# VH-VL binders against Thioredoxin-like protein AAED1, chloroplastic: the designs that were tried, part 4

Target 1, 196 residues: Thioredoxin-like protein AAED1, chloroplastic, of Arabidopsis thaliana (Mouse-ear cress) (q9zuu2)
Amino acid sequence: AITGASSGAGIGKGTADSLDTVKVLDLRGNEIPISDLWKDRKAVVAFARHFGCVLCRKRAAYLAEKKDVMDASGVALVLIGPGSIDQANTFVEQTKFKGEVYADPNHASYEALEFVSGVSVTFTPKAAMKILESYMEGYRQDWKLSFMKDTVERGGWQQGGILVAGPGKDNISYIRKDKEAGDDPPVEEILKACCA

## First folded at step 23 (VH-VL)

Design y2
Fold by OpenDDE, look of step 23:
Structure y2 (fold): chain C 196 residues (1-196), chain A 123 residues (1-123), chain B 106 residues (1-106)
Amino acid sequence: as target 1 above (196 residues)
Amino acid sequence: QVQLVQSGAEVKKPGSSVKVSCKASGGTFSWYAMHWVRQAPGQGLEWMGYIIPIFGTAYYNEKFKGRVTITADESTSTAYMELSSLRSEDTAVYYCARETYTFGSDSQYFDYWGQGTLVTVSS
Amino acid sequence: EIVLTQSPATLSLSPGERATLSCRASQSVSNMHWYQQKPGQAPRPLIYGASNRATGIPARFSGSGSGTDFTLTISSLEPEDFAVYYCQQYDSYPLTFGQGTKVEIK
């Protein structure tokens, strides 16, 4: 597999500082400082490419399967997507995701975290195979969401990642930036970071 | 069983173009990246680029400086490689090769190859 | 690009002997593969992911290695094993092959 740059655990204060002014929207449209999501609790935060992305939905699903472990450890499961509140609500309706969902329509968190973006990291041979697998497993992409104006304007090439942080704004213990679409870490790696 | 069948041998003049075809059968075509690899006489293997048919996106070895165009027709399960501005150094056997992904080992490799197409560039 | 150097260039052995082929990468590689090519034929997959035998490959073929050093071993050469063997990396573009090791009959 083509290996892109992945950042491991211990990014610490620098990453936290970059997120200091970043706000996300809850499903009701309230602005929330992103760091508040892990201020008083530990959180696993999954950053989606967009709310219609089949691979993101699969990621959400396999994380949700471990929510019991996270709950037992007092760890919140959070998903952030670079779309509108409506898109976020649609995502929740369609996927029944049990974690917390937030919208980042301005991509402020994605920019702050310096997630990669590009056509070449979205349409990869590996991504194609993973998409096919996802479909075979029953996951579906929402093409309507995929073609929303904001997603289209961004080209749909934004990648996401996974963050484990808290408690405490500056306590970022794990960050993994997706090298390409479908670059999911083993769930055990996430559990080790959040719950071990 | 997956088979890749390539077009026949070509003889070309310097400066001309050649287009080689690779027809896939016996499996899914659209989701597997099709690569092109060439081999000059008595030499090793050189990767040229790939296409993902379902996406229509291609990626190239920059060494060829835009002389290579890889396309795919999903309706016929055929991939194409066109090489322009041919030089004598382009004389080689050209192979199409299908990329597969193994989830368990997280590995990408070429599992099926065409029989090869000899392209001879001579004045 | 990642340069793969295979050694030896030629390996002359007799049937039944053990063959050991080396592939060294210019940088660490996580995805290394081996292909076999017989005269007048296309390459075929032999080993993928450093140590996994491709479909239909006999148990006498094995791969090992990590980082920059990889090895293909044929425990006991059969007549049909005399061919050229290539290593190939899929860690970064451009994809690259070693120059090949020719296993020939002594």
Scores: ipSAE 0.802, ipTM 0.917, lowest interface PAE 0.5, mean pLDDT 94
Fold by ESMFold2, fold request of step 25:
Structure y2 (fold): chain C 196 residues (1-196), chain A 123 residues (1-123), chain B 106 residues (1-106)
Amino acid sequence: as target 1 above (196 residues)
Amino acid sequence: QVQLVQSGAEVKKPGSSVKVSCKASGGTFSWYAMHWVRQAPGQGLEWMGYIIPIFGTAYYNEKFKGRVTITADESTSTAYMELSSLRSEDTAVYYCARETYTFGSDSQYFDYWGQGTLVTVSS
Amino acid sequence: EIVLTQSPATLSLSPGERATLSCRASQSVSNMHWYQQKPGQAPRPLIYGASNRATGIPARFSGSGSGTDFTLTISSLEPEDFAVYYCQQYDSYPLTFGQGTKVEIK
């Protein structure tokens, strides 16, 4: 399979330009420029496939296990999901995620970051194994969220990624674009990017 | 211990089809991709495609697309490979092979193989 | 398609000798694996991820390499090691194998 990430001081300018008009919604429905999430602080930003995804819920949980390390380094933990504010609130209620959660119902951030989409990157041998492992560890897919009209219409085949950015709107030091469902980096890679 | 047991050798005429079975035991069947790999006499290994039983979707090497069909029956833990419009060059041993994934090294490889099924196509 | 080229095609050695087998990929790969096949038998996994021994594989087998160049080493050949060895990549579809290196008794 395929896994990739990029890191370095000079990689963020093209990415930052792509995001300059992108807004996301907080849980109260306020529009927030996405760069505000890391303007005044470094942030680890996880982009979920959708709010019902078992693999994304597992990633959110293991990132949240490192929240104390992130807090000690002044780093915020943020999750963005494609979908409605109602779906985002359901995610928070079901997972008890300790980080900040934002909704991107128009997929604007996903399009700007050029995250991958497609059936052929969703139903892979590796994804099947990772789903099985997640179930054995007690994580569960929310099938109601997975079959909601908004999730289906905006693509259950959407992939996500991880961004480390800030302080400063142009300061993007790490981006990982998932190549298929469940394409998780080792957590130490994220901690090196955010918290070294 | 996982075991893959394949159906017996077959002799076929050109233009016919063959369906080889691969029954899994001793492990979880539905979540593991099952691949098919063939080996012509005295030759190397050639990958044909896979199925993931839980998803029901197969993926094929373009070389065989249109002639190969890979299926699975979860209730019997059995995968099948059917090759149609047989030609003499299709004479080979056909193996099923189970894919495993190593979470620590992010590696996908074939941990268990069936014993092989010889298919002979006589003109 | 990623082409894997193994060398040598045949390696004639005596028991106790060191065997060194090469596999070169037409482009960089990370998911490189090695299999052993004895006459009349199915392949078995030896090395996965370039350097990790599969379950039950003796310590005399080792793998190394990265990028396009990979090596399988058998530090001291045993009688049961005379077989054909294949490298295999899982970086892109179609999955491909090298053409094999036969290790035979001199």
Scores: ipSAE 0.336, ipTM 0.778, lowest interface PAE 2.7, mean pLDDT 87
Fold by OpenDDE, last read:
Structure y2 (fold): chain C 196 residues (1-196), chain A 123 residues (1-123), chain B 106 residues (1-106)
Amino acid sequence: as target 1 above (196 residues)
Amino acid sequence: QVQLVQSGAEVKKPGSSVKVSCKASGGTFSWYAMHWVRQAPGQGLEWMGYIIPIFGTAYYNEKFKGRVTITADESTSTAYMELSSLRSEDTAVYYCARETYTFGSDSQYFDYWGQGTLVTVSS
Amino acid sequence: EIVLTQSPATLSLSPGERATLSCRASQSVSNMHWYQQKPGQAPRPLIYGASNRATGIPARFSGSGSGTDFTLTISSLEPEDFAVYYCQQYDSYPLTFGQGTKVEIK
C-alpha cells in the first residue's frame, strides 16, 4: 500500500476494553497488564515490528531524543516488541534505549490494536528508501534477532504503531497505526499528543 | 548521473511474449523501485508495475496481472519486464522509470526514465 | 483507481506567454507530480509534490494545488517548452496519469 498523510486518532472504547486483558512482559519476565503502563501516568507507547528491525530502532531513537520533553510532562516513553524477553533485553543492550521496554511474545497487543501485517506492507518502495537512509545514518538491522523462530513465524511482516494513553486505563488519546514499514509520524505530532 | 538504458525495439506476433530490459548505471540500483510504464501510439501513460531489487518483490497493475512479470538482477543492475500473451493492443513504447523518495516533501516520483522500447504486436 | 483529468487538452500559445495547465483528481491527492514529454522522448520529471521543481527545471515552471485541484504554470514559454505535460498521482495503486495537455506553438 502507498502511504499518505496520516493523523492520530482516539481509539474506540471497545478496543480499549480489549487491551484491558492484554499482558506484556517486562525485562525481568514479570507479567504486566498493558493498561497498567498508563494507568497512573501518561505514556507514549511505540510498538515495534520486531526487536531487530532497523526502522524500529530509528523510531526508538528519535522518540528517545524527546524524552526530556516527555519527562518534563510526566510522560513515560515505552517500547513494546513482539519478541521474547531475551530479544527485548538484547534490544536494550544494543540500542541503549532509555525508555521502558516490554515484550509481547503472543502478539496480543498487536492483535488487539489491529496492526497490519503482510509482505506488501513490509517490502515497499518507500520502506526501501527509509531503510537505506537508516543505514546511512548508522542504524543497523539485527539479523540474528530477525531470524529467530518467533520473528520468522511471523515472517517479519508485523507492523506496529504509536499509542499515547493515560492517565487512566481507558484514556487513549492518540493511536497511529503504521500503514507500512517505516511509516513514521513527525515527532512533533507525538509531542503534541502527549505533551501539549 | 543515473542512466537507464533499455533494450531495442521488438516485433512480436500475437500470443507470443516479449522481455524488455532496463540497465541502470551511475547510481544505486538495489534500493530503488524500478517501474514500468507504457505508452500506446498517440496515447497517454499507463503504469504496469514495479520491482524492488533488494527485496525481490514486485507489484503489478491488476490490469496486467497474470501476463506481466517484472524481475531484477542486482549483479547487472538490470530490471526486466516480460509481457506474455501479447495482443495488438499491447503495441506501445515501454519505459522503465526509477522511483525516488524525497523526505522533505514526503514525495515518491519517477526521477529517471529509460529511453523507451517500442514493442510492436502484429500478425 | 484515481482518475486524473487534465485541461485543456491542447493549449496553443506563443513564446513568452503564460501557460496554465489544470489537473483534477477524482479524489483528494497528497502526492501529485508533473512530467514533461517532448516528441520522441521519454517523460522527465518537472514538478514533484505539487510544488517542488525537479532537478534542473527552470524557475519559470511552478506547481500549485492541493486536494483535487492542481495547476502547472509556465510563466513565460520558451521554445523548448512546447511539449505534452502529464500529471501523476502516487497516493494509491494503481498509479495513474492524466491524459496529458499538449502545449503547442500558436
Scores: ipSAE 0.837, ipTM 0.928, lowest interface PAE 0.5, mean pLDDT 94
Fold by ESMFold2, fold request of step 25:
Structure y2 (fold): chain C 196 residues (1-196), chain A 123 residues (1-123), chain B 106 residues (1-106)
Amino acid sequence: as target 1 above (196 residues)
Amino acid sequence: QVQLVQSGAEVKKPGSSVKVSCKASGGTFSWYAMHWVRQAPGQGLEWMGYIIPIFGTAYYNEKFKGRVTITADESTSTAYMELSSLRSEDTAVYYCARETYTFGSDSQYFDYWGQGTLVTVSS
Amino acid sequence: EIVLTQSPATLSLSPGERATLSCRASQSVSNMHWYQQKPGQAPRPLIYGASNRATGIPARFSGSGSGTDFTLTISSLEPEDFAVYYCQQYDSYPLTFGQGTKVEIK
């Protein structure tokens, strides 16, 4: 348990207001206001570090293992990544992720939510062990996506988080900002927030 | 059967540098953080920093920043610690220690230690 | 930085007696570990995560505690248990050790 970033559950209008002007892209390139993703239904929204990340691919899989529980509760599973539509489509093709996938090439949602970034929270001893475990379980880093210009030009490494929101644009009931790469909550914590 | 073997004892003059090696065998090297911990004669343990060989990244206790450099060579499974501008207070046994992570308890601790390298700083 | 204070500094006991060692942290920690160091040897792990025995550690060693107060117990001292014991935290950098408790033969 390394501490270098903040995370936790949050409720509030302030978080919803920070997202008010943020748009993301669907896989066809259409701009979608981010709050439309939970306006008419509750959603579990995972924010990936980037589309090539092995730890994010493992998180996507562990959330997808609970998709039947989410569907039974009327809850959508959504993944947002800080890259291009091409990177998002490559992620879907490689992982077979069954939730919805959106791209945020300008990182607007990450900036609005103030997700952590930096080498000191990406390259930790615990992250190394979690990457190794993920490799032994059959997950793979996509090094081409990992070294694409947009990913590298950040200099440091973007962290993500998990959001539970909706129904209703202002209804954010849970937010968790990852402290470091691979900072996964227990899946039961997510299920309690979305599907209790 | 993981084994950490350190380089031999050294006697150094004040103001000089020392470089201690730690060779890992019988297990994986690149994915495990290698820490350095020192112990002055008759004293407790003091953490100096680590390297993660697969990332090539090191992190230092601020107390030693500017004097300590920690490196690794994946091809030889060897970590190194270099301490510069030596003082008599740097006389200590220097240990390498491998970090492990337990997924069940979310614990990070040192499962294997080198035998220690005595560095004596004497005028 | 998190300061770990061990007590007592020295514990003088006979074989067969129960040893109780304390470690107090300056703030709450969850990643608390215990190491044993015999004279002329490197430390070895005893307890990790406050209460879990490391591989190959006999059942006479147990750990307990949470928050700021932690205890290592040796239920019946053996001759090989006379050593120095260190607690160590991995909750924040810099990583820190307690100053040690020496368990010595009376």
Scores: ipSAE 0.335, ipTM 0.781, lowest interface PAE 2.8, mean pLDDT 87

Design y5
Fold by OpenDDE, fold request of step 25:
Structure y5 (fold): chain C 196 residues (1-196), chain A 123 residues (1-123), chain B 106 residues (1-106)
Amino acid sequence: as target 1 above (196 residues)
Amino acid sequence: QVQLVQSGAEVKKPGSSVKVSCKASGGTFSWYAMHWVRQAPGQGLEWMGYIIPIFGTAYYNEKFKGRVTITADESTSTAYMELSSLRSEDTAVYYCARETYRFGSESQYFDYWGQGTLVTVSS
Amino acid sequence: EIVLTQSPATLSLSPGERATLSCRASQSVSNMHWYQQKPGQAPRPLIYGASNRATGIPARFSGSGSGTDFTLTISSLEPEDFAVYYCQQYDSYPLTFGQGTKVEIK
């Protein structure tokens, strides 16, 4: 019922600073400063609720459909999830996501970006309908990933968002925080932010 | 063709409780939020809360918090609304209403309504 | 909560006349809907998303508006159109309705 996510074209220096110490893990387990992901390039960064989430997978898919446009603009497509490296690898194997994937098992980036979390923002009427739609379109929840201990301990109700940043560590040009599950922005909005 | 059929009229004493049922047929029950809306005699519509059967999660109008409980039984495609500590002011027709989502317009609205259940609270 | 104010409270018209109903919101609304309720019946959806006719709704019904001001128009009233009309917002909880406009026969 609650309308769309918070979006802004101008993220204050404070937000950028909050990410300065945040590390994520690549698929090999190497620690990467999150800001390095857009230090020398522009990047579209999608933050998933978890790697098994059907709505997150659908989002990843519709972003990936625009990867050619992003590539043409020198923009990297990045997905970050709060699970383990193994979960991240499983995600890539299952979805064949062509962008870069990173794990944030400590939820450091999610906390830094103040993404919302809660049962009430995960299990909404609109989310239910969007889940149903996603299934009709052939997307599936990975229940094994969904029931892993680390996901369960967080309830699986950590929300994400979309960030467009770079080049430059402090150059954040777009942020949209999901207010609830399935709160996806129009892809055109993202393309305008990254590639216009 | 979706139909919502509610239980019959109730007459209750102040302080008692009432439980109204809403049975859905002709469509999927589990994925659609079922709302409850009441209407006092000669008055407008007041939203009470909803449940999403598949999730089992309910959300309430704060005005009714503590007195209203909304539940659902997926096996029977039935939603329930229980209102306790009844007052004369609770005299109203109570409606269940199904929420739908239109993707093209990104709209959430009530597409089907029950026939209503009159609850009369009197001494 | 978002308060919806409908005007007029009562609209007295004859069959064939044009009816214009207003709904004003206390703040900007992106999800506004209209319902029709006849005496002794449950409400039924009329317009969703400000301007979309619900299933089975005749073309004489139209909705318009954005922000805080919304309008329901009946181009030519039919006898079956005399009823109470409610606007409703789904932008934030609690969900709220306008107080209704009664369209009655003159």
Scores: ipSAE 0.834, ipTM 0.927, lowest interface PAE 0.5, mean pLDDT 94
Fold by OpenDDE, look of step 23:
Structure y5 (fold): chain C 196 residues (1-196), chain A 123 residues (1-123), chain B 106 residues (1-106)
Amino acid sequence: as target 1 above (196 residues)
Amino acid sequence: QVQLVQSGAEVKKPGSSVKVSCKASGGTFSWYAMHWVRQAPGQGLEWMGYIIPIFGTAYYNEKFKGRVTITADESTSTAYMELSSLRSEDTAVYYCARETYRFGSESQYFDYWGQGTLVTVSS
Amino acid sequence: EIVLTQSPATLSLSPGERATLSCRASQSVSNMHWYQQKPGQAPRPLIYGASNRATGIPARFSGSGSGTDFTLTISSLEPEDFAVYYCQQYDSYPLTFGQGTKVEIK
C-alpha cells in the first residue's frame, strides 16, 4: 500500500452479520458482544493496530478532542485493540483516553472486519514520516507493549480502521479500513458520519 | 540544505554487479525513504525501488526480478543500490531520490535528487 | 501499473509564449507530480499534488487536473525553462513516470 484511504465495503447488514459472534473484553474482563457497543447508542469505534502503537495513540487523541461533539450528539467514543486486558489498561493509564476501551485478544473483530495485515502496509514511507511527526508532537510508542508475545506473534502488522454504528446492531453507517499504518481519515469525515 | 551525492561513473561487463552509493547531508536521513530511479540514454525515468533507513525495509520494482538490492547505512547517511547480472540494457544514469511527505496536501514526491551515476555495461 | 502518457512529445515555442503540457493516466490518480530535467542534470521537483509548486519554483509554473487528466502550464517561457518535463504518479507501485515532453526553443 502506498497512499490513500479506503472506505470499507460491506456497510450495513453484511458487516453486522460478520460481527454477530464477535466478543470483546472490557477493562474489567467482562465479555461483551461487540455489537452491544452500539445496540442502544451510536458509536465511533476506532480499531487500533495494537495498544502500544504511537500512530494509534495519536488517532485516539485526535478523536478524543472531538468527544464533546460526540457526547453532544449522544455518540460514544470507543477504542478496540487486539491486545490483552492488561495492555488495554496500560493504554488507558498512559494515554488517559476518555473513551471506552476494549480488548480483542483473539483478533476476532479484526478478522471479521477483514482489516489489512502485513509488513508492507506497516513500514511504509508515509508511515515513517507520520511516526516522526507523532514523536515531534510528543506522542510515544510503548515498545514493551509492542514486543509482548501476542503482538509479536501477530507480527505487529495488523492494521485497524474506524467504524460508525448504531443505534442497532445492523446499523453500520461508516467503515473505513486503514490501507497502511497511519492512514487516518480527516476527523471531519468521522464527525460527518457520526454526528452530522 | 539537503544534498545527495552519488558515487562516480562505473563501467561494467555483462553478468557483473554494480553498487552505487548515495550520501545524504543537510537533513534527517533515517526517516525519509530513499528511492532509486534510472534513466537510459535518451530515454525516460524508471523507478527501481526504495528503502526506509529507520525500518531497514526495502521495496522493489518487480521488473528487475530480484536483481536489485537497496540498503542503507544510517551511521553514514548513505543509501546503496546494487544491481546484479548486468546486461547492456542496464546502461543508464542511476539516481537516488529522497521521498518527502507533505501533510497538508497528503502528497508524496521526490524533493531531492542525487547528481546521478552513469553505469555503462559493455562487453 | 499505471501508465502515464504525456503530450505532446515535443513542444517548440519561443521565449515569452505559453506552454501547455498534458499528462494522461491509464486510471484515476490522486498523487500526480511534475519534474523538470535539463540536459546533463538530475530531475528536480516542479509541481506536487497536481497543483502545488515545489520550493523555489517560479509562479509562472502551475499545475492543474484530477482523475486521469493533468496539465502543466508555463505562462510565459523563460530561456531557462527549455527542458524535459515528466509527470509521475504515486498512487500505486510500481511508481511510474510519463515518457516526458521536451520543451524546445523554436
Scores: ipSAE 0.717, ipTM 0.882, lowest interface PAE 0.6, mean pLDDT 94
Fold by OpenDDE, fold request of step 25:
Structure y5 (fold): chain C 196 residues (1-196), chain A 123 residues (1-123), chain B 106 residues (1-106)
Amino acid sequence: as target 1 above (196 residues)
Amino acid sequence: QVQLVQSGAEVKKPGSSVKVSCKASGGTFSWYAMHWVRQAPGQGLEWMGYIIPIFGTAYYNEKFKGRVTITADESTSTAYMELSSLRSEDTAVYYCARETYRFGSESQYFDYWGQGTLVTVSS
Amino acid sequence: EIVLTQSPATLSLSPGERATLSCRASQSVSNMHWYQQKPGQAPRPLIYGASNRATGIPARFSGSGSGTDFTLTISSLEPEDFAVYYCQQYDSYPLTFGQGTKVEIK
C-alpha cells in the first residue's frame, strides 16, 4: 500500500514483549531499556530512519511543535535514531530538538518492531515530493550523517514509525509503522493517541 | 505550463527493442516521477512503471517480466522507456505521464501526459 | 492487483443530459482519480482524490465516493464531453485503470 495506514498490529503486550530486551543509548552513552522510556510516564516515541534524514527532521519538528500539548498532558516526547551517540548529539545540536533523543546503533528496536526497510520504500514518488517540500520549508538533510558508516551499512533505507506508550512497560496504546519514507500520520492522530 | 513531448512513431519487428523518449519542459523534472502507460488499439490503459529522476530509481509492473527499462536524463529533462523482446501484443500507443502530489488532499495522480508514441510490432 | 470495474461500458446521452459513471474497486481505495480521453488524444486528468477537479476542469464535472464505490457525474453534457472516461487507483502497485466508460452522443 502506498498510503500509510495505522496498523493495529501487535498493540499491547506482544509488542512490549518484543522490546523487553531492547536497549537504547542516551546522549551520554548510558544503556537504557527502551521500555523504561515509558515505564513511569506516557511517551510519544518517534523512530527516525537516521539522524541526517530530512524527512525525519521535519517529523521531529512537527512533533516538537506540539510539545506544549504533550507536556500539559504529562507526555514525554522521545526520538530514537539508529545512528551512533555522536550522530544523536549532532542531531540535537543541529535541530535543537527539545525532546529526548536516544541512539539505537544496533537497530535493535527497529528489528523488534519489524519496521520495513528497502530502497523501494525509501525512494518513492511521494517521498521525492515530500523531500522537495521539506527543502522549500527550510529543512535540510545532513549529508555527512547520511554517509556515515552506521547509516551506510544499512543503506539508510530503514523506515521508522511512531509509538505511544505508558505509563507501564506493557502499555502500548498506539503504533504506526511507516510504509515508506515520509509516511507521516496527521499530528492530530498522534495527539489523540497520547493526549486526548 | 508543463509540456511532455514524446518521440515519433516506431515500427519494429518481433524480438527487437524500442526506446521511446519523453522530454519535459516548463517545469521541474528531477523530483517528479515519470510514468509510462500504454494503450493497445481500442483497449484501455495499462501502467508499465515509473522513474524518479533525482533518485534514479525505477519501479516496474511485474507483468512485463523485466522487458521494460525506464531511465532518465536530468540534464536534458528526458525520460526514456525501452521495451525489449517485442511482441505483436506490444503494439500500442505509449504515453509518458508525470505524477504530481497534492498535499492538501494527499493525492497522487497524473497531471500531465505526453502526446503518445505509437509503436507497431509487425513481422 | 486492485481491479477497477466501470459501468456502464457505454453511455448514450444527448447534450444537456446528466451523466453518471460508476467505478467499483475490488478492495477499498483511498486514491481514486478520473481521466478523460478523447479520440486520438492522450488522457487528461479530470478528478483527483475522488472529488477534486483538476486544473481547468469545468464545474459540471464532479466526483464522489469512498471505499470501493466511486462516481463521476457530468451535470449537463456539453458536446466536448463525449469521450472515454477512466478511473484509476493509486493505492497500490501495480497502478490500475478501469476499462473505461464511453460517453457517446445518442
Scores: ipSAE 0.821, ipTM 0.922, lowest interface PAE 0.5, mean pLDDT 94
Fold by ESMFold2, fold request of step 25:
Structure y5 (fold): chain C 196 residues (1-196), chain A 123 residues (1-123), chain B 106 residues (1-106)
Amino acid sequence: as target 1 above (196 residues)
Amino acid sequence: QVQLVQSGAEVKKPGSSVKVSCKASGGTFSWYAMHWVRQAPGQGLEWMGYIIPIFGTAYYNEKFKGRVTITADESTSTAYMELSSLRSEDTAVYYCARETYRFGSESQYFDYWGQGTLVTVSS
Amino acid sequence: EIVLTQSPATLSLSPGERATLSCRASQSVSNMHWYQQKPGQAPRPLIYGASNRATGIPARFSGSGSGTDFTLTISSLEPEDFAVYYCQQYDSYPLTFGQGTKVEIK
């Protein structure tokens, strides 16, 4: 089962196998196998474009608004960002995100899931309108995090996605790969996947 | 309220270039993608590309890549389309069109159009 | 590239009649729009997202359809409705238009 560029129904064992070797960092710097994040519980895992991104901060906030529903269903809310532990800690301090946060400085999870990347999918007409809307709602880009050397060098054009997985290392029931910056699913689609 | 006013008609020789302007008024310029669409005499509509002024980024229909340059000047709220190496089949009316996004339906469409600029390529 | 095929090419009708225009996409689309172009004028938006009327568009214009098959209906033609109508998709680049349906006086 090879992961495509669009959102889809649950991905089979092939995607889970691609993640076998992937590790992420917790906020203390410990390496965690990514599948441990949903081994013994279901999780909604949001993959950010980077820790300074205004569109990703808005997505994190709207997912966090549903944390009580997720908690009532036994579902964890997790955010993974490409970047350092320092960038991840700054994100938590600035946003007060109520879910778990992990860093993937090597982009290993993004590569394994084959998330889209590129200038042409980052700077789109829809992204401009969504950034404008986000600013009108009070969200802000962190420009220092956005232009840190490792953000720019490793993929300032990196796109993310949303994964619903677990319990069980191989149980991936939903994956959405963002087609462009700000490609948000309706929140009810995520709730149906995790919490129906 | 929003109005797009384009530069006047042009007559050009094959091999030359043309630059058409599109000045926006009565609304926000920088955050809205400005598209260019052309229509040959008696023919349908053909999309050429866009620019997003706030990003300074342009995207082109592959058919025109290498010959088209789309730019914007935020200080004058004006978008430009330049087409080089003109051929007789480039004779057309060239339109600018502003994109809008409807959050309820998640639709991207052209809400305002310029009046069109006739470019005639003849020897 | 998504090809949009409009039919008929020409629709000859009298004022007061109902017009039905079709647009067929080469693959499923969700971002389908309709524009009207009168002679010597720029196009104007009529319908966005298959079925939503654009600002200022009279109720006699309606759109329907999903997937690959879309319809524009003009319930009772008025003299100003004799024009060319284009469908347009925004699901993938390059953005494409149908070839147009000309609605003309019978």
Scores: ipSAE 0.300, ipTM 0.737, lowest interface PAE 3.2, mean pLDDT 87

